# VHH binders against Octanoyl-[GcvH]:protein N-octanoyltransferase (lipL), part 8

Target 1, 288 residues: Octanoyl-[GcvH]:protein N-octanoyltransferase (lipL), of Kyrpidia tusciae (d5wvb5)
Amino acid sequence: MKQVEWDDTLWSRWPTWRLVVEEQPGTIEEKIARDQAMGRRVAAGGPPTFRLWVNDPCLVVSRRDIVQGLRRGGDPPREVDGLPIRVRSSGGTAVPHGPGVLQFSLVVPRMDRVGMEEVYRTLCRPVEAVLGQRGWRAEFGRVAGSFCDGAHNLVVNGRKIAGTSQSWKGGLAVPGSRNRGYILAHGTLWVRVDPEQAADWLNDFYEQTIGERPIRARASTSLHLLPGGEGVDVRQVIAETANVLESAMGPQVKLERVRALTDEEISWGREGASETDPRRVAYGVDRP
Below, E stands for the ipSAE of ESMFold2; O stands for the ipSAE of OpenDDE; V2 stands for 0.75 times the mean of E and O plus 0.25 times the DockQ between their complexes.

## First folded at step 4 (VHH)

Design d6 (framework vhh_7ubx_2)
Fold by ESMFold2-Fast, scan of step 4:
Structure d6 (fold): chain B 288 residues (1-288), chain A 120 residues (1-120)
Amino acid sequence: as target 1 above (288 residues)
Amino acid sequence: QVQLVESGGGLVQPGGSLRLSCAASGFTFSSYAMTWVRQAPGKGPEWIATIYSGGSTMRDDSTKGRFTISRDNAKNTLYLQMTSLKPEDTALYYCAKPYRWPSTDSFDYRGPGTQVTVSS
């Protein structure tokens, strides 16, 4: 890959980046909270960070999903079909996590003249390059009835393969911030996921919260279901993504690869884990 | 409530063929991925293949040229067609519903298995 192919992204904006290919153990909620912990470190002057990680089986929903469900009746579920429900800080709708799902997270300092579109391009470019190397053409698009249905889905052959979202935090909202805050972008890529099983889990969540079953299995796909994808696994895609980043960065950008977040970030993740509880989110937001 | 029952095993000579069946009940079979696993005496379980609700498959490279996984959702039945059988294929074969995600090591439910013996 040539660096000029990524000139419409933020990858050349900073001379040093941190690449986290995460191997640090943690609970479901700790791993989710680590995205905000990265944000806090970047806001405090740490390098922009790209994180590749995998979670244990669960459904991750937005704060908006919880608030909308609460207003339409009942307590938010902590579990559906035996899967834990956890809340993320970024927007969008529900997404499944599990060993067949690649999580990729981007944190950059918040600054003037950075737009949402540019952040999405920065987040997705490495993953798009991996798909391209395998002969799969990915593009941004909306697909009705897909998981986490936003404007910046990665779509292959008319089906969603990755969902994305963003969370922008001002400096005053971030403890220890030494700049204007951070921008967090998060992506969830289906590497080895059964779309019908995933749709059932997501629809059971929405049926319990808003009384609807909006997710359609055929609106989404998984890498292992694409032509030539039968043998693909998450560890392989992680390695390919890291290799693409290292190749593209070249001599102009220093990419420091690590296996874990700092001890401080891990500690912040543990501290923030309880904030992912759906009922804590619901009753903390909607206090009378 | 969930029940998986395998059949179709037996004694076969090297080079022979067998078709295994797994009858599923107690859940919406068509909505879930299903897998075939085998276990030889004194060895751990070995994953063979997974078939997703939509019909796509994932197969172990060592057997994928000889074994084919398929399903009939109208009959709630999973199949494994085995050809060119070798003595090394001797094992208890069982079907399983993966624990949430297709995996080689974890299952929500597993049937009692059907014995395949390849000898003489």
Scores: ipSAE 0.000, ipTM 0.181, lowest interface PAE 14.6, mean pLDDT 82

Design d7 (framework vhh_nb_b201)
Fold by ESMFold2-Fast, scan of step 4:
Structure d7 (fold): chain B 288 residues (1-288), chain A 120 residues (1-120)
Amino acid sequence: as target 1 above (288 residues)
Amino acid sequence: QVQLQESGGGLVQAGGSLRLSCAASGFTFSRYAMGWYRQAPGKEREFVATIYSGGSTYYADSVKGRFTISRDNAKNTVYLQMNSLKPEDTAVYYCAAGYKWLESSGYDYWGQGTQVTVSS
């Protein structure tokens, strides 16, 4: 099996990167908000950062999903069938979070002549390499009826295994920015996910908001359902992804591996947690 | 300590009805998704219906419009109302309970099953 090539990515663009293999505890909301906290640090001159993390069970949706529901006369859902609903800053469709799901996030400084596709390749290359080492061929593609719709999803055997999205922030929108802002790219990889259960949660959300059940279980798969994947878990995939990054980037690029974000970023994540509440999107404030 | 006990199975004529019950104990029932699966002789176990903690339901296409799943959180019981039964519905019916956990493959707890036989 050939390793994935890195020549069309941003990994060699900066001499120093930070790799966060996150072990810092936090609430669902805080962990989501930490992506934007990393963005703020990068905008202030910090190194580009790649974060590997895991959240507690919830559904994460885009602002557009909430707004569409409001336009149909519904109240913003805070919970669907016992799962918290939280809003992310990037676009795309709803995605499930949980211990069987690997979250991976990339933050780089915003700059001219960087295309969305280059950012997606940079985000996904380490994960593609891990899949390749396990004998699974991943490619970019769109699969109708899957979680987190996007052209740069990772697809194996015609089924989606990871959804991706991006958020581009100008310097004026970021407190303390010393450059033109940041680019955030986020991916969600299904390592040990029951596709039927996930589809039901996502469809219950969409039925409540837009009156449709667009998610098809068979459109997505999970690593544990692939040949040879039966014993895979998120901790193994995290370790393999970190190892691939360390191997590929050294000695050309200094990759500083840490187990937690800085205290300042953790604090910013705590401050930003309320922005993930669907009610804040709908009403601008927390409703009593 | 966790127990799921099915009841209500039996022999019924085609076109008839049966109501299955599953009494649960040893866990916080109201937080769990509850489901029904069945296994016919010589076939793999197949999904029939599920009801989530919030009351949302999902059905296999083969039973949609004929079967209804419901729950009573006060009694820690899930039900499957089976109408317009066909010989093809003959199977052992299993009750299942699962916490909403993406890392779990399928349900966390299973009952011992109850036999449903539909004669032609």
Scores: ipSAE 0.014, ipTM 0.198, lowest interface PAE 7.5, mean pLDDT 82

Design d8 (framework vhh_7ubx_2)
Fold by ESMFold2-Fast, scan of step 4:
Structure d8 (fold): chain B 288 residues (1-288), chain A 119 residues (1-119)
Amino acid sequence: as target 1 above (288 residues)
Amino acid sequence: QVQLVESGGGLVQPGGSLRLSCAASGFTFSSYAMTWVRQAPGKGPEWIATIRSGGSTMRDDSTKGRFTISRDNAKNTLYLQMTSLKPEDTALYYCAKGYSWLSEGFDYRGPGTQVTVSS
């Protein structure tokens, strides 16, 4: 029988997947915390989950961003230029969230013989397929001066369109885990973002925390700025991504599509919301 | 500096009871959730229970009928009351700082206290 099209990914590893095309309202911090809530559910034996979601305007930074600012003698800011700042569980650098930005998250059980490269391929393949259908060729690559610069950015025509990161949690770290924990990977795709404005927000954050302005607007792009992309919006890209996933699944893989996380996961998101506060993160870290 | 010191372990017969304690210092104990985890010889670590700063608890289904987590904020102490102990409960028991059912892992843990259930 015909397998899942993406045989170099984890998509064929499990017989059942959950696809969350999220419509559940929530605060900025609740929506961020829901990625870890999904992780807890997967660690407890729930199906691997792929989440498509959108947040209200904010900057999401890593724990490392907060720690670096503290080492330079400043308290972490809770906002810059009126834009709220929240902390995510995965690594990398600051990324903007907003109505023009697609968030996509993958959670799978932690297991042997899985590497970061395979997880990034699994996370990005549905998005890459959508881009390909529109005539845009995406590649993994590094682009100096882009948001969350690393080897696993999605790059089109030498410019970054999506940043990605991962967070691997052992079973000991996850209450209720029935396996060895979970792997969370998430991506941030610029669908309709002004690169100059985004660079200003990111640079204002870094200038306040480490005294530098490292982000270059020219290093990144947005789908609406690509040839033929003028009318694209996030809702359209979400629908195309869901359609691509449904079409790529073979008869051996059941994809359960839902509009919201479970009540438990939503509750866990509310519980974890305060953990995204930059000052709680800063002062919950023991200073060596 | 965060310090967690577990005590109360020992040798106990099957069907017996033990109460483990964890003395915490170096942080505002009442503001953090606290967790008990165990590691048996030749096995990976296993989560047992977490108690939130407000006192509500989360417990592993396999032990929740026999084990109870509690805290005394005035004494900066976490407890695990264990009843109806079985040989398979033999493990090193750790106290861990942090409430992060939805955050990144355990912030810190103590050196552990050994529980041996036999003869």
Scores: ipSAE 0.000, ipTM 0.122, lowest interface PAE 16.5, mean pLDDT 82

Design e1 (framework vhh_vobarilizumab_d1)
Fold by ESMFold2-Fast, scan of step 4:
Structure e1 (fold): chain B 288 residues (1-288), chain A 120 residues (1-120)
Amino acid sequence: as target 1 above (288 residues)
Amino acid sequence: EVQLVESGGGLVQPGGSLRLSCAASGFTFSDYAMAWYRQAPGKGRELVAGITSGGSTSYADSVKGRFTISRDNAKNTLYLQMNSLRPEDTAVYYCAAETYDWLEDSFEYWGQGTLVTVSS
């Protein structure tokens, strides 16, 4: 009898999963909003979904980052250092997106006996396996001064390589929910990022909003800076992650691999794109 | 797993007082900002009061001077002391947790809720 390889995760909890290796074009805000669109589908009875995707260059901040800036009396910036700024639905600190960054997202139904630690393990095991196959040992840890700061960062040799966060939405907050809502977990893995440049972008954002420069470049690293990582690219890591997932599933778990979200989810992402605008998050209305 | 369990709701006359409690488990309570939200019949959820991990508090204008939010980190419990209750305070009250670590900072994780009815 074959079983899911990772018995300390949620991968065996549901008999059917969807794996999205996203090739569908979209604006930066549409791609961000697609995570909530997946959540809405899962809340309505759709299969748990794991999404591998890439965004165009931008900075993605939390709703808390916008609120903290407002309390200091400043309008939220829509751009810093030539990078557009967009708001995500999950917590944590600001993080850069771009062609050298892998985004990975997990959505599962919110229900009894699903724990936060299980969700993080479920999100990260495929990525940890890819890193391990390349000789890089990742572990969960908190690193002061890193991007998207949290207790469940992926850390290699004491430096943050991926930031993670979760959003737990109740059924009453989700249109069309047929269950108790959804749990969204998101990870951002630095495959080919210059940590000094990224720290400058993030610190310029925080200096403009809260008057502080909390990000330390040396607190984070990128796969291309690790031994043997010089030639790594995001497409390779995506392919390896998808292959690891497919290999780990037993015959009891059906994993459907697709290249795009449903038309319904794409439409919801398009409709929800405006909710990523910092000024709309701050004021409820778009402002110049 | 993360659990937030509210208690202390009930029927009270206008001008009365209630103390709500929220028992938290499954996370390091002292690291988290906590909040009380409420949802009146036919309305969306609104923030009533918030308290940071450092103890700073904030209140909705409608409850300032009447409600007090507090926390006991040793007991993993959040409280809302409600004084001078009014019929318009009638709602289901929800406990919520927010952290930069993993929960959504818009307080979209809710407990089960506890009903407060202010009526004669």
Scores: ipSAE 0.006, ipTM 0.290, lowest interface PAE 9.1, mean pLDDT 82

Design e2 (framework vhh_nb_b201; at its last look DockQ between E and O 0.02; V2 from the best seeds 0.00; counts 0 for: pae E 12.6 > 2, placed apart)
Fold by ESMFold2-Fast, scan of step 4:
Structure e2 (fold): chain B 288 residues (1-288), chain A 120 residues (1-120)
Amino acid sequence: as target 1 above (288 residues)
Amino acid sequence: QVQLQESGGGLVQAGGSLRLSCAASGFTFSDYAMGWYRQAPGKEREFVATITSGGSTYYADSVKGRFTISRDNAKNTVYLQMNSLKPEDTAVYYCAAETYDWLEDSYEYWGQGTQVTVSS
């Protein structure tokens, strides 16, 4: 009997996928906006896309984080502890970006019978496989006090190692859509992050916005702190993730590996970059 | 409570016209983007046209220049004027309403659909 790899995910749902192992330069806000640019392309009939990327140091927050801060009477900060603050289109709580953090993004067409749980499994499966190859057992779970805490975090030894979130955009709101829109799922994996420093940045953001310090350093971990992880780096994990995906899905689907998004997507990312400004999100004429 | 009621479908000859209507209730209509999707037998549901809460319109390439979407916020109704109909426009047409709250999940409502058949 031929066993279909990852049959509990969406990976076999479409015959053609694009794998982006991104080497294209860009500003912090451009790189964040590229996820939505991929969404627009997928909504217009482009192939479902999996993107592996790295950002410069910043804190990325959700629109809900901005709105909650406004309800408590504060202006959204554009910076904390020397780190720029930018808004992503997906939910969840604040997460640090930087050279020690792997960003992985999945965009698929929004269709009937696609559920949130299945999208999370699709997003995380390549990363889970890499962790497993290194002898680290990852599972979905919630860890109180971790960054971007939710039910679909990746957890190792009771500590969060990756945060995830989703954004479901309807075709009615997406220009040029040829389907019902897109589903964006995004993950942030701590490869080489100091949990104490990260907790301080996140807590300084939340203290300024909602008056609380909810993040506990010990609730999260980083790959470099795991047994055998001392020498790990982001480029190595990116290569392993791409190789795992090609090995598992290459025999089943056409997987087109590229180093950059299309020029059109890059242009849309540049146009969308201003939408990541926390004060534009809060006070812009077209409130999101 | 939320309902979308389509009307205006039917059988028409190629080159003819139909106007679809969708009456909405149970939500603040003016805050929602409204639009139309269609599904032909054995095919996925595909986008046709949308009109945003601000009045901007977008169309699938296959219908540009032939279909016009409009809305009447006083009547909580969205319309799709379909001109120069072709046999390939034959499908069940669905009215949809969507908004992006500051919460992660998008609110999405669908009508039951109305059949459009274009004979050659």
Scores: ipSAE 0.148, ipTM 0.550, lowest interface PAE 3.8, mean pLDDT 86
Fold by OpenDDE, look of step 5:
Structure e2 (fold): chain B 288 residues (1-288), chain A 120 residues (1-120)
Amino acid sequence: as target 1 above (288 residues)
Amino acid sequence: QVQLQESGGGLVQAGGSLRLSCAASGFTFSDYAMGWYRQAPGKEREFVATITSGGSTYYADSVKGRFTISRDNAKNTVYLQMNSLKPEDTAVYYCAAETYDWLEDSYEYWGQGTQVTVSS
């Protein structure tokens, strides 16, 4: 029997996973909120979930980003250059979404002996594998001036190609817990992104909030800019990611592939959509 | 009325095996995570294993590789297969059911427990 090859990940920790290759439509707010909805499902006893999805153009920022702006006495912006700004709950800093950006999300129960490093490895291993198949070795590393910089960027030839973040919600997901929780990890892979445009959007946001333009366009790259990647699109990468996961899991881990979240999760996403409003995040109420 | 009834406990020699069962009634079994806990004399109750409504399993380090938790939703029953039993596994084993509705209102139920004794 074939064993899971990714021994340093959490993929073999649970016998059953849900793979959501999302084809369900939704607003930018709903799609962002769906990650939290998956968390709610997992906290309620659902299987750990890996989600592949794409959002319409928007700038997704963290609560931290909003708070930093507020400390300077400014109202959080709702858009930059016509690009909507929305808030996610997965940590990190500002990241652009769009048709050329693959979002990949991981939700696992908050359990003992689960470390932050393992979560990042679990989150990124499928994407690493896909890049590897295409002839590119991606490694974890910091890239100064990149969007959402951290120790767990995916880096190809010294340039960031994917950003990552994670947040831990609630308590242990075991019987007896009064506050069952989950770990949400999120990644963004640039497949067909113009680094200059992305940098401009991000810098516009940071200039408005903290009075700086810290993002360097050259700090990041996109798969279509790599040799041999000129014709790549997000759909191809999604398919490849799904395939590499299925191959890696083998018969020992059940990977239930679905094309959409459940109706209940979709409903939860809709309910959570309002929480993505930066004004609501800042002030606790809806402000125009 | 909610009920969890454990069975299958008893006396066994070290290295032996037991299979515990917990029959549930009075609630929608499939919506709940099911778990096993144990309490040895003079010790606090400790986590042993859990299986979520989606079938994901988790084990305490002390029993990993030796114990297997499973569930049969058609029978409203959760099982704990215990192999390679050790004297330190001696305890009262409790079945637990839990669900969470995201309103910080968790529902949990407990069985009365079944004694497991492992002799040297």
Scores: ipSAE 0.013, ipTM 0.249, lowest interface PAE 8.7, mean pLDDT 87
Fold by ESMFold2, look of step 5:
Structure e2 (fold): chain B 288 residues (1-288), chain A 120 residues (1-120)
Amino acid sequence: as target 1 above (288 residues)
Amino acid sequence: QVQLQESGGGLVQAGGSLRLSCAASGFTFSDYAMGWYRQAPGKEREFVATITSGGSTYYADSVKGRFTISRDNAKNTVYLQMNSLKPEDTAVYYCAAETYDWLEDSYEYWGQGTQVTVSS
């Protein structure tokens, strides 16, 4: 008897998946750019990939966050409260990175008739299963005033514990396209985060960009603050997530667990690191 | 701010017609592929139709020959003409926009949805 169902996800869609439990060193911006590097490999025919990783302290924002700030006529900030600001390729709003924050990324080939909801279920099901094993029921939902608020946040007891976003790059979702592209989905899980401090960081960013302080500290929580969560750390959650995935895969789905991306992907991440800079995003490639 | 606003939903008898509109603002409309999706109670959201920035159209098998997607770039509006409606077409219909960006990431924008109810 399984604790969670997997039939409404994409996990059985492909015969081979790569699970990356990342141990590779890198700068803040290199680690962010590795999601796009994985996307590049998947678009070129590599296996769909799920990545568990942790970054050094920074704030990661979306391209949409940068665009909103530009409408106020000011340059996008490069840092707030001593934290570097970097831009991710997926949508959503600002999230903190750091040693108490687990990043989980999913990259699959871009396909027709795949809906955003299926992708979010696929991204989040391993985390839902881990939380369920600990007696915590997570559901998708909005929580006004939480970080990275959207319809597909993970919510426990009315408070957000993970923000999620997607980026669909390349290809059309139409039959016969030769450019398949990739779908990147990304989640940020608060394992050991002080919600008051995080709200201050996020609000300081939004105050500088849109002149608002929209984040309510009590709209979000962290696993270590849940009943029974006092001793939880990121390494435990990573190990549990990897184990739940290995246990859930059927005999026809090969899950290749690795500690590292390929040398080529690391090189591509290094090349792409500068594209996470807020000023380069704001004033780089223009479109009519 | 990017905004997609659907209109034209309502109650209609089987065999009837309805035209949905989606007005877009806050982005360069002509650069985006536009689409319609629908979600019936208790079901997942499903693809209905898409029109690329270049005007090519694609349809779900269940609506081919009955529904027509079109766009008016001068009015920043995408339309869905729905003919020969059936009770199984009952759903909330959502407008979506996606950039056709071969070099950068893609953005997805969604409307709030408009209800279509087809009485048998």
Scores: ipSAE 0.000, ipTM 0.162, lowest interface PAE 12.6, mean pLDDT 81
ESMFold2 (binder alone), look of step 5: mean pLDDT 86; pTM 0.868

Design e3 (framework vhh_podentamig1)
Fold by ESMFold2-Fast, scan of step 4:
Structure e3 (fold): chain B 288 residues (1-288), chain A 119 residues (1-119)
Amino acid sequence: as target 1 above (288 residues)
Amino acid sequence: EVQLVESGGGLVQPGRSLTLSCAASGFTFSDYAYGWYRQAPGKQRELVAAITSGSTLYADSVKGRFTISRDNAKNSIYLQMNSLRPEDTALYYCAAETYEWLDDSYEYWGQGTQVTVSS
């Protein structure tokens, strides 16, 4: 970063960062578990990491979604409308994954003087810059019908374009940790998503678990529906986001760009994949 | 600074009881749901029990043996473990999660407390 650009974020906090523009194959479960694997590496003294990635079609829910569903009396579903359901370690509500959706993840060391607000700003700033370059103004905000928690949604023209969440892990709770642990922040940006179809998938999940259909298609939008966005795709947005980060890093910060996580992180992702099963989260074991 | 501190772990014989405590600080206690998780040597971390303002949930392996409770006045969560088995041997973690109605979603974790059931 140069001058005062991004001075309200954590991007200048550490002298070395890793940028992962992920091309490594993996199952749905493995790709989700890789966020926690990055956390484990950062807790062990690795550099803070920003990951740009894409998953195959699925619905990703929080541990809270599983708990809320159990409280209301049903087994957690493993699929809805042919989409697999998997659990992430961060909070928030259900989000769709797929080829038209950009996943972006930030992992930083957990330490004193780091707050939740600045983590959200750090996570979203590169994406906000890309949107701005295309003439689209994004801001943090809530949108009725887009989920119960949402102060840190990215909103364009009053509609949610990206959802975000965080997970804060204590040092001794993370294997191999050499500091106080890690902070994981995750965002899901709709690049080319049909809001009506996505709302149906999300509502079918909530109807099956809590008996409600809270999601409104009109509460959310996708980049391809914005003025001038017709031809946008996720590969373009990934490239633009990586370019923005590289351009923003001044001589004070070294940004190491890689196409894959380390072999150790990939291994940890495979190890952690089973923890994304909704019934394993609920019951401590896979259930039929 | 948000902090969760577990205590009450130790060595016990099979069939005995143990109570774990989790002391929370640095935030509004009533705004969170709480859970106990455990991790056995060489295994993944699993949910043992969870408590909200209105309900409790238990893993099948501990249902009827373990009881989770909260004391809002003391900002504390407890796990009463009865009829302990060697299979209950694990590092036990306390966790706090935001409720659905809060602006931000995030989790906090404690450092863990060791429970060892011999034989």
Scores: ipSAE 0.006, ipTM 0.211, lowest interface PAE 10.6, mean pLDDT 82

Design e4 (framework vhh_vobarilizumab_d1)
Fold by ESMFold2-Fast, scan of step 4:
Structure e4 (fold): chain B 288 residues (1-288), chain A 121 residues (1-121)
Amino acid sequence: as target 1 above (288 residues)
Amino acid sequence: EVQLVESGGGLVQPGGSLRLSCAASGFTFSSYAMAWYRQAPGKGRELVAGISSGGSTSYADSVKGRFTISRDNAKNTLYLQMNSLRPEDTAVYYCAAYTYDWLGEDSFEYWGQGTLVTVSS
């Protein structure tokens, strides 16, 4: 394994980073809302943050998925095939959450001359390094037919292994901001997921909302299906990702590793949890 | 079809007040952060005030204490109350809605046609 080079990312941009290897319990909606809570802290002058986390089984969709369904005149579903449906703050493709799925989130202060590609590289580099240590070559934005309006995926052997998205928030829209705002990037890595079952859940959602079944099981894979991956689990990948990140940080960058977000961020996550309800997103009723 | 229609602009003397309205249709207004921008002759568009879906407000330094942004989700309407108007507030005022593109980035996808505010004698 050669030394990881990260000079084309934002990892060296700030002298202090926070790494959250989350062990704090929470509901499905609270854990999703914690990404925006981290954004609020960073916009207020907190350190850039990288979060590794796991959610209970659900489908997480974008606000655009809800808007598209609403334009067709139907109520957004709150559940598909026994799975709760929740809305995230970033865009992109609907994704399954669960014990076999690693969630990783990056929040940095919004600043001039930061590009979308640089943010995606920053988000994905620690995960790419872990995949490389296991002998799997991940590629970024290089799959034929994966050109979806600039959305970037991690790909192994021609199949999507992780989905990614971003949400850029202006300072004026963020409570307590120093008028800068934040950039949130989120990734979902399939560690132990059945691609056929996942495609069925996602297609059932899209069939109900937009009348289409666009998801192809063969377009995606899971780490446990890769050569040598049979025994892989999410907790192991989390530990490896944290270790890679700690090892890659130079002496000029302090990485503070914690097991939970601050009490204030946890509180903001609880306050924001209702914003993940598909019908509250669509209709705006009772948003505490 | 998404529509944002501004109204309430006009000619006022320095020290006067105006209230701008932006009527929104074709999208779930309550779910979007909204903003007021302005563009003076020969200048680029400047962000004046923003309001989140939850009602949190923020202002440009040049208008703090003079302007108040508010929203009425039941009426799908955004407001800007402008007090103590100055000649330098002369501009076309636009309302805008934050939305997600396919990349997941918040952007101003929807803009109104603008309403002219002239502060002079």
Scores: ipSAE 0.000, ipTM 0.176, lowest interface PAE 12.9, mean pLDDT 80

